# VHH binders against Band 4.1-like protein 4 (epb41l4a): the designs that were tried, part 20

Target 1, 289 residues: Band 4.1-like protein 4 (epb41l4a), of Danio rerio (Zebrafish) (Brachydanio rerio) (o57457r11to299)
Amino acid sequence: FYCEVLLLDESKLILTTQQQGIKKSTRGSVVLDYVFSHVNLAETEYFGVRYCDRSHQTFWLDPSKTLAEHKDLIATGPPYTLYFGVKFYAEDPGKLKEEITRYQFFLQVKQDVLQGRLPCAFNISAQLAALAIQSELGDYDPYKHTAGYVSEYRFVPDQKEDLEDSIEQIHKTLLGQVPAEAENNYLAIAKTLEMYGVDLHPVFGEKQAEYFLGLTPVGVVVYKNKTQVGKYFWPRITKVYFKETQFELRVLGRDCNETSFFFDAASKTACKNLWKCCVEHHTFFRMPE
Short names: E, the ipSAE of ESMFold2; O, the ipSAE of OpenDDE; V2, 0.75 times the mean of E and O plus 0.25 times the DockQ between their complexes.

## First folded at step 9 (VHH; framework vhh_5c3l_4)

Design k4 (from j5 with E104Y; at its last look DockQ between E and O 0.79; V2 from the best seeds 0.00; counts 0 for: pae E 3.2 > 2)
Fold by ESMFold2, look of step 9:
Structure k4 (fold): chain B 289 residues (1-289), chain A 125 residues (1-125)
Amino acid sequence: as target 1 above (289 residues)
Amino acid sequence: QVQLQESGGGLVQPGGSLRLSCAASGFTFSDYAMSWVRQAPGKGLEVVSVIYSGGSSTYYADSVKGRFTISRDNAKNTLYLQMNSLKPEDTAVYYCAASEGTYYTSGTEVYTDYRGPGTQVTVSS
C-alpha cells in the first residue's frame, strides 16, 4: 500500500505498508491519526481527509471503515492520493483553542478563496490578500518590497493590477501584526462571507430544475441560480433520508408543522454521499459547542 | 442474502442484566443504522435504541435511558445491547433491525429495511 496525503501547506505525508504498516485492512481512523499527529493537531474533530474517485466526485475518508471498504478510492490506485482539510468549518474560528488549529483553518480558507470556492468582492479580496501577505512576508519594507512585489503571489482567482495596488496599500497599514494575528484577522473577515464553510451538492427539483444544497455550519441552504431560496437550521431538521437517487429533508417549522423537501441527485452514489455528509453535519453542528 | 440473528435473550430476575447480540451478514454493516426494536405481549413495536452508521450518534427510548447501552463493532458486523437494571416492563421479544438512508433526530418512527427473527427477554421473579 502506497498513499500520499497532501497537506494544506502543500507538503505531503507518505504512508506505506513498509513505514507505518498501513494495509487495505487498516481502518480510516488509523490513517487520520497519523495525519493529525504529523500536523500536531489536538482539535481534530474539525478535520478529515478526502479522496476523489474516477468520476471526480469527492468523499471523506470514513474513520470507521477499512481502506478496502472505500471501493471508489481503491479503484483509483495505487498510488492513492488523499487530501487533508477542514471537514466542519467552525462558525467562529477565533474561538478555536489552539493556534495550530487556527493556522490550519487559515490555510484551508486561503485555498478556498484562491480556488474560487469562497467568492469575495474587490474590497474584501484586497483586505484578505493583504493579511495573507502580512502573515507570509511580515511588515512592509520598501527595501525588500519593491514595485510589483504582490505579483509574485496569488491570493484570488482574478488578481489584476488594480487589486494588487490595493493589496500593497493595505499591507502598508498592517505594520506590527505578527503572522498569527494577521491569520486570525483573515479568518474573522472570511467567516462573514456568504459561502464560508459551505459544502455544495448539485441536485434537481421539479422539471429537472437545477439546485444546489449547501451544507453549512448553521444548516442546509438551497440555492437556485446562485440565489438562496431556502435555509433550514440544523435544530429544525427532523429527518434526512435517501432512497436510490431521491433525497428527502424534513423540517419542523415554527408552527410545529413538518414539511418534507425532495430532490434528486445525479446518481445513487451522489445521493448517498449527500445524505452521509448531511447526517455528519447535523451530528456535528447540532451538538453543543 | 441479508441475515440478522439475535442472541443473548433469556430469563432474568428484576434488577438483573442481559447483553443482547445481533450478528449481521449480506450487507455492508458500517453503512447501516442499526436498532433494537421490541414488542411486549399484546403491544405494538417500540424502538428501544438506535445507533447510526458512524457509531457515535445514538437514540434511546425514555423508558430505557440510563439503563440500556447500544453499541456496535463494525469489524465483527455485530450490534449489541447491554441491558442493566431490568424491570418486568422490559419483558418483550427484542428484534435487531437495519436501515440504510434513514436518520431521525427526535422522532420515534419505526422504519427498517431488515429485521431479525427476535430473541425473548423475560424479567420475572
Scores: ipSAE 0.249, ipTM 0.637, lowest interface PAE 3.2, mean pLDDT 88
Fold by OpenDDE, look of step 9:
Structure k4 (fold): chain B 289 residues (1-289), chain A 125 residues (1-125)
Amino acid sequence: as target 1 above (289 residues)
Amino acid sequence: QVQLQESGGGLVQPGGSLRLSCAASGFTFSDYAMSWVRQAPGKGLEVVSVIYSGGSSTYYADSVKGRFTISRDNAKNTLYLQMNSLKPEDTAVYYCAASEGTYYTSGTEVYTDYRGPGTQVTVSS
């Protein structure tokens, strides 16, 4: 058994039968433990390991199942590629207990911005990138950081020179911020963005209209044509159900009446995954942090 | 073939305890929410308790909260219900049920893919 775990710092953790005793019969929890231990993580509840099936659908590794029971993972064949990441985004990362946890959040969110999962306006992008630079390079030094030094880094999709110039200007204003401070400030800004911590699942509504269901720290968000058309907080969600490709979300209204919303997923597998992710979010965020 | 088989029922005095077990086979046990439902004489089916696939979340009917405990052993494909402080109103046939895609915070609706034949629980002085 040969597994490669991609970490948020872009390093790779190799797990093998020979070195770690990893087998198809190994429980997912054991794999998670290795990964968590490797990154010295104490607040493990926020994190997970995900993989992609042959159709490029993403799944979280189930700690209660053996690797063999992850049929869609096994079907990909070796090397088995896993991705360490944040599974449940804290509503306020600043309230996380451990610095290392915040650091991993920082890395995750930085990646989210880079890969376009977390859109942000130009000015916000510049601020975030400057803080990231401050964390990595420290204080601006005119002797070390000559014009264009930011161009060696990537922070957003389709990064242009004007953004890089802005980043350089902002970086000069961040003097004295140690990495932990810069990272915390980064997260403080990022958490205010609309798509922060949103796990999107494509679905169809009535008349095959295209929607996205967003699973967030505070509830389920419904998007139609990139516009939010519904937001339902976790405590108001009373039922999450799926059958075949049909997904049902039941919500308790203020009038104490329940309303069910129905969606169709592209496949039974997708629907089940949506359901599972929804249930896991509900379970995680329904309980006080 | 899918099979659910309950055991552990019987006659007990008020205040007594019973532990029900349900042996499951023929499906991926760990992927299913497991439930205990009961039917008292002349009454409809009532959801007693649910434990969801991950085992971390549970539901209890208000009538049994604090007295009943649901648990599961995925390695043994077994569902349990520890029933303490039993009351005469707990008298019913208790069924083990399995559902793949059910998650709810109220026990008003029972979605069941599979259900066992049931075991009789009688609480009487």
Scores: ipSAE 0.499, ipTM 0.791, lowest interface PAE 0.8, mean pLDDT 94
ESMFold2 (binder alone), look of step 9: mean pLDDT 82; pTM 0.832

Design k5 (from j5 with S106P G107S T108G; at its last look DockQ between E and O 0.01; V2 from the best seeds 0.00; counts 0 for: pae E 16.1 > 2, placed apart)
Fold by OpenDDE, look of step 9:
Structure k5 (fold): chain B 289 residues (1-289), chain A 125 residues (1-125)
Amino acid sequence: as target 1 above (289 residues)
Amino acid sequence: QVQLQESGGGLVQPGGSLRLSCAASGFTFSDYAMSWVRQAPGKGLEVVSVIYSGGSSTYYADSVKGRFTISRDNAKNTLYLQMNSLKPEDTAVYYCAASEGTYETPSGEVYTDYRGPGTQVTVSS
């Protein structure tokens, strides 16, 4: 058995039968433990390991299942590629207990921005990038950081020179911020972005209209054509159900009536995954952080 | 017709053990997640334990972790709940439930596709 776990710092953790005793019969929890230990995490509840099936659908490794029971994972390899990441985004990452946890959040969110999962306006992108630079390089130094030094880094999709110039200007204003502070400030800004911590699942509505269901720390959001058309806090969600490819979201209205929203997933597997992710989010966030 | 029938409930002293069974019929047992849910006097339904269709994945409520064990025999269409170290707060009607997924709302409402009539478990000195 040979698996590669891609970490948020872009390093790779190799897990094998020979070195760690990992087998198909090994429970997912064991793999998670190795990964968590490797990155020295104490607040492990926020994190997970995910993989992509042959259809590029993403799944979280189930700690209660053996690797063999992850049939869609087994079908991909070897090698088996796993991705360490944040599974449940803290509503306020600044309230996380451990610095290392915040650091991993920082890395995750930085990646989310880079890969376009977390859209940012130009000014926000510049601020975030500057803070990231401050964390990485420290204080601006005119002798070390000559014009264009930011161009060596990537922060957003399709990064342009104008953004890089802006980043350089902002970086000059961040003097004195130590990495932990810069990272905290980064997260403080990022958490305010609309798509922060949103786990999107593509679905279809009536007449095959395209929607996205977003699972968030506070509830479920519904997007139609990139427009939010619904937001339902977890306490208002009274039923989450799936059958075949159909997903039902039942919501309690303020009038004390329940309304059911029906969506179709692209496959039974996708539908079940949506349901599972929804239940897991609900379970995780039903208690105050 | 779908049928679920619980058995094994009764009166037991604190610290005692019970083993519940649920006989299922009328549906493809192996395709369903099976659950034990319970309702204590004056309280709503709560999910106690879930075992998913494959039989290896399980869920336990925090209140019963380490004390209860759910298992299933797909060949016999039977669900089990081994309850050890029983406490007075475990007193409830225990229901066997079947669903592709079990959901408990924040208010404590439980949704399942099928549910048995329940068996009484009483823990008292």
Scores: ipSAE 0.012, ipTM 0.326, lowest interface PAE 8.9, mean pLDDT 91
Fold by ESMFold2, look of step 9:
Structure k5 (fold): chain B 289 residues (1-289), chain A 125 residues (1-125)
Amino acid sequence: as target 1 above (289 residues)
Amino acid sequence: QVQLQESGGGLVQPGGSLRLSCAASGFTFSDYAMSWVRQAPGKGLEVVSVIYSGGSSTYYADSVKGRFTISRDNAKNTLYLQMNSLKPEDTAVYYCAASEGTYETPSGEVYTDYRGPGTQVTVSS
């Protein structure tokens, strides 16, 4: 067994039979514990490790199963590639107890913005990027940060000169913010964005109507034509079911009767993954805090 | 507990032959790619040869191709290396090794899941 675990700071943790004794009979929890220990993480419940199958679909490593029981992972290697990341986005990351936990959230959300998973308007993009620069480079210094220095860094998918000019001007106003403060301010802004912590799954309704189901910290959001058309908080979602490609949400209505909403996934694999992710979110976000 | 034990090394003159054996236990031998890996004095590990679980697919380093023959007996859990036309450059510790499907890291370094203690092969007059 040879495995690379890609961390959020773009470094790698190498896990092997030779060095750690990891083999196919090893449980996922053991792999997770190596990763959590490596990054010195105590608040581990928000995090997981993902893998991609041959079809480029992503799945969370199950801590209770052996590596051998992850058939779609095993088919891809050896060597194997795993991805450490935030599995359950805290609704308010500022309330996370440890700085290292907030730092990992900051890295994840920064990646989400850069990769376009967390869209933000021009003014918000400039603020976030300036906070990221303040955390990485420290205070603006005209001898270190010559004209155009922002162009050496990438913070958003479409980073043009007018945005970079705005980033520079905001960076100059952040004098004295230490990295932890800048990172916390980044998260405080990012948590207010509509797509923060939203895990989107494409689905279809009747007559091939396209929807997305968003699994969020507060519940399931249904999107049609980029417009939110339904929002169901976790306490009101009573059951989630699937059969083959059909996914069913059962929701308790105001009249205390249950109503079911049905969607089709593109494949049986996609449907099962949607169901599993939904159940996991439901369990996590309904637990007493 | 996995055990790999090499035998058959020794001192031989240039042009001579040796046959290495490796007895394996503690794992499902037929599921593993088996390999011979050597380390010459003062040098890093080099994959000499690999034989995959079916026995029909093999790899040989260019430096030994045509001179060395790898084989396995899955019924006896034994790996072999027939070394002919030996040269002084073949002097090394030879290790029996097992891996699931790979003998090389993404960075190009030799990787093995399990490796024996090795047997010395010395080729000199």
Scores: ipSAE 0.000, ipTM 0.339, lowest interface PAE 16.1, mean pLDDT 88
ESMFold2 (binder alone), look of step 9: mean pLDDT 80; pTM 0.808

Design k6 (from j5 with T108Y; at its last look DockQ between E and O 0.80; V2 from the best seeds 0.59)
Fold by ESMFold2, look of step 9:
Structure k6 (fold): chain B 289 residues (1-289), chain A 125 residues (1-125)
Amino acid sequence: as target 1 above (289 residues)
Amino acid sequence: QVQLQESGGGLVQPGGSLRLSCAASGFTFSDYAMSWVRQAPGKGLEVVSVIYSGGSSTYYADSVKGRFTISRDNAKNTLYLQMNSLKPEDTAVYYCAASEGTYETSGYEVYTDYRGPGTQVTVSS
């Protein structure tokens, strides 16, 4: 067995039978424990390891299954590629106990912004990027940071010169912030964005109208045409069910009546993945943090 | 080939205890909701208890609450039912059942994609 685990700092952890004794019969939890130890995490419950199948759908490695039972992973290799990341986004990452946990959240959210998963308005993008530069480069220094220095870094998907000028101006105002402080300030802003911690799943409703279900720290959000059309908190969700491609979410309304909402996924595999992610979110966010 | 096999049934006096086991194979056990259903002589099927994927949500019929405990060991692909303070009305054939794709915290509908052959529990003086 040979796999590479891509970490959030862009480094790789190599896991093999020879060095760690990992085989196809090994459970996912053992792989996760090696990764968590390598990055020195104690608050591991927020994190997981992902893989991508040949059709580019993403799955979380299941701690309770053997690697052999992950059929869509096994079909892609050897060698295997795994991706370490945040699975359950804390509502307030500032309340995480250890700085290493907050640092990993910072790396994940920075990636989310860069890849467009966490959309930001111009002013917010400039603030976040300036905080990221403060963490990486330290205080603005006109002898080191010559005209155009921001262009050497990428923070957002469509980074234009006017944004880069704003980033530089804000960086100048951050004098004295140590890296950990800048990273915490980054997270404090990012956690307020609408798409923070939202795991989107495309689904279809009546007349094949397209919706997205967002699995979030507080519940399931239904989106149509990029607008929120429903929001159901985890304590009010009483049933999550799928059969074939049909997904059912049953919620307890304010009138104490239960209502079921039905959606179709594009495939049985997508529907099962939506179901599993939804159950895992419900389990995690119903428990005390 | 999906297989569910119950064991641990038998004859016990009122007030006694039994532990039922169900060995499962041929499917990904950890993804399934597992249940015990029973059929008393001359009666229909009754859902006794359900344990959902992950083990954090469970259901018990009112007739067994506080006396029975459902559990699962995903490493061994085994479902359990600890039955304490047994009563004559608990006499039944007990079936292990499995269903994919369900997770509930209330409402508890009956789902049985697969069911074992059953094990007899008899509570009698």
Scores: ipSAE 0.521, ipTM 0.763, lowest interface PAE 1.3, mean pLDDT 90
Fold by OpenDDE, look of step 9:
Structure k6 (fold): chain B 289 residues (1-289), chain A 125 residues (1-125)
Amino acid sequence: as target 1 above (289 residues)
Amino acid sequence: QVQLQESGGGLVQPGGSLRLSCAASGFTFSDYAMSWVRQAPGKGLEVVSVIYSGGSSTYYADSVKGRFTISRDNAKNTLYLQMNSLKPEDTAVYYCAASEGTYETSGYEVYTDYRGPGTQVTVSS
């Protein structure tokens, strides 16, 4: 058995039968433990390991299942590629207990921005990138950081020179911020973005209209044509159900009446995954921190 | 082949305790909401308790709240029901049931995919 776990710092953790005793019969929890230990993570509840099936659908590794029971993972064949990441985004990362946890959040969110999962306006991008630079390089030094030094880094999709110039200007203003401070400030800005911590699942509504269901720290959001058309907080969600490709979300209204919303997923597998993710979010965020 | 098999039922006096077990096989146990349902003589099926796939969320009927505890061991594919302070009205056949894709806080709409043959629980002086 040969597994590669991609970490948020872009390093790779190799797990093998010979070195760690990892087998198809190994529980997912064991794999998670290795990964968590490797990154010295104490607040493990926020994190997970995900993988992609042959159709590029992403799944979280189930800690209670053996690797063999992850049929879609096994079907990909070796090497088995896993991705360490944040599974449940804290509403306020600044309130996380451990610095290392915040650091991993920082890395995750930085990746989210880079890969376009977390869109942000130009000015916000510049601020975030400057803070990231401050964390990595420290204080601006005119002797070390010559014009264009930011161009060696990538922070957003389709990064242009004007953004890089802006980043350089902002970086000069961040003097004295240690990495932990810069990272915390980064997260403080990022958490205010609309798509922060939103796990999107494509679905179909009535008449095969395209929607996205977003699972967030505070509830489920419904998007139609990139416009939010619904937001339902977790405590108001009373039922999450799926059958085949059909997904049902039941919501308690202020009038104490329940309304069910129905969606169709592209496949049974996708529907089940949506359901599972929804249930896990509901469970996680319904419990007091 | 999917199998559910209940055990632990029997005759107890009022105020007594029983622990039911359900052994599951033939499906991915951890992905299913598991429930105990009961049928008293002359009555319909009643959902007693539900534990959902993650194991952290549970439902109890009002009639058993504070007295019954549902739990699961995914490693052993086993469902449990600890029944304390038993009453004569708890007399029924208790069934273990499995439901895929079910998660709710009200517990009223649990669709059963699989159900065991049941175990008799009799509470009598």
Scores: ipSAE 0.527, ipTM 0.805, lowest interface PAE 0.7, mean pLDDT 94
ESMFold2 (binder alone), look of step 9: mean pLDDT 80; pTM 0.819

## First folded at step 10 (VHH)

Design m1 (from k2 with V50Y; framework vhh_5c3l_4; at its last look DockQ between E and O 0.71; V2 from the best seeds 0.56)
Fold by ESMFold2, look of step 10:
Structure m1 (fold): chain B 289 residues (1-289), chain A 125 residues (1-125)
Amino acid sequence: as target 1 above (289 residues)
Amino acid sequence: QVQLQESGGGLVQPGGSLRLSCAASGFTFSDYAMSWVRQAPGKGLEVVSYIYSGGSSTYYADSVKGRFTISRDNAKNTLYLQMNSLKPEDTAVYYCAASEGVYEVSGTEVYTDYRGPGTQVTVSS
């Protein structure tokens, strides 16, 4: 067994049978514990390890299953590639107890912005990128940061010169912020964005209308054409069910009547993954019973 | 082939205890929600208890809360029901049931994609 775990800082952790005794019969929790120990995390409940199948669909490694029981992972290798990341986004990352936890959240959200998963308006993009530069480079210094220095870094998917100019001007105003402060300020802004912490799953409604279900810290959000058309808070969700490709979400209304919403996933595998992620979010974000 | 086999039933006096077991094979046990469903004489099926596939969430019928404990051992593919303080009203055939894709906050609906042959529990003085 040979596995590379890609970390949020773009480094790799190599896990093998020879070095760690990891084999197909090893449970996912053992792999997770090696990763958590390597990055020195105590607040581990927010994090997981992902893999992609041959169709580029992403799945979370189940800590209670053996690696062999992850059939879509096993089909991709050897070698195997795993991705460490935030599984459950804290509503307020500033309340995380340890700086290392906030740092990992910062790295994740920075990646979310760069890859377009967390869309930002121009002004917000400039502020976030300037905070990221402040964390990476420290204070603006005209002798170190020569004209065009921002262009050597990537912060957003479509980074043009006008944005880079704005980033530079804001960087000049951040004098004195240490890296941890800049990272916390980054998260304080990013947590207010609509798509912060939203795990999107494509689904189809009646007549094959395309929707996305967003699994969020507060509930399930339904999107059509980038517009929110439904929002169901975790405490009001009474049933999450799938059979084959059909997904059912049952919600308790304000009138105490229950209503079921039905969606189709592209495949049974996608439907099962949607169901599992939804149940895991419900379990995590529903306070202890 | 899917197999569910209950064991541990029998005759017990009121106030007594029993532990039911259900051995499972032929499916990925850790993917399935598991339940104990009972049928008293002349009655329909009643969900006694339900446990989510990862074992982190459990549900109990009001009639058994505080007396019965459901658990699962995914390493052994086994479901358990510890029944304490048994009452004559608990007399029933107890079935082990499995269903994929089920997560219901209340355990009031019966899900029996797979069901064992049952084990008789009789509580009488």
Scores: ipSAE 0.464, ipTM 0.738, lowest interface PAE 1.4, mean pLDDT 90
Fold by OpenDDE, look of step 10:
Structure m1 (fold): chain B 289 residues (1-289), chain A 125 residues (1-125)
Amino acid sequence: as target 1 above (289 residues)
Amino acid sequence: QVQLQESGGGLVQPGGSLRLSCAASGFTFSDYAMSWVRQAPGKGLEVVSYIYSGGSSTYYADSVKGRFTISRDNAKNTLYLQMNSLKPEDTAVYYCAASEGVYEVSGTEVYTDYRGPGTQVTVSS
């Protein structure tokens, strides 16, 4: 058994039968423990390990199941590629207990911005990137950081020179910020973005209209054509159900009546995954941070 | 063939304890939420407790909170219900049920893909 776990710092953790005793019969929790230990993580509840199936759908490793029971994973390898990441985004990362936890959040969110999962306006992108530069390079130094030094890094999709110039200018203003401070400030900005911590699932509504369901720290958001058309806080969600490709979300209204919203997923697998992710979010965020 | 078989029921005095077991076969046990439902004489089915597929989330009816504990062993395809401080009102036929895609906070609806034949629990002095 050969597994590669990609970490948020872009390093790779290799797990094998020979070195770690990992087998198909190994529980997902064991794999998670190895990963969490490797990154010295104490607040493990926010994190997970995910994988992609052959259709590029992403799943979280279930700690209660053996690797063999992850059929979609087994079908992809070897090698089995896993990705360490934030599973539940803290509403306020600044309140996380451990610096290492916050650092991992920083890395995750930085990746989210880079890969376009977390859209940012130009000015916000520049600020975030500058803070990331501050964390990595420290204080601006005209002898070390010559014009164009930011071009060696990537922070957003389709990064342009104008953004890089802006980043350099902002970096000069961050003098004195230690990495932990810069990272904290990064997260303080990022958490205010609309798509922060949104786990998107494509679905269909009535008449096969395309929607996205976003699972967030505060509830379920419904998007149509990149526009939010619904938001339901977790305490109002009373039932989450799936059958075949149909997904049902039952919401308690202010009038104490329940309304069911129905969506269709592209496949049974996708629908089940949506359901599972929704249930896990609901469970996790029922408890105050 | 899907099979659910309850065991552990019986007669017990008020304040006593019972542990129910449910042996499952014929389906992927770990993918299903498991539940105990009961039906008292002259009453409808009510959900007693749920444990979801990962085992990390549970539900209890208000009437049994603090007294009953649901658990599962996916390796053994077995569901358990530890019942402590039993009351006469707990007298019912207890059923083991499996549901693949149901998550309900209130527990007011009984969804079952599969259900066992039930085991009788009688609490009486």
Scores: ipSAE 0.562, ipTM 0.802, lowest interface PAE 0.6, mean pLDDT 94
ESMFold2 (binder alone), look of step 10: mean pLDDT 81; pTM 0.820

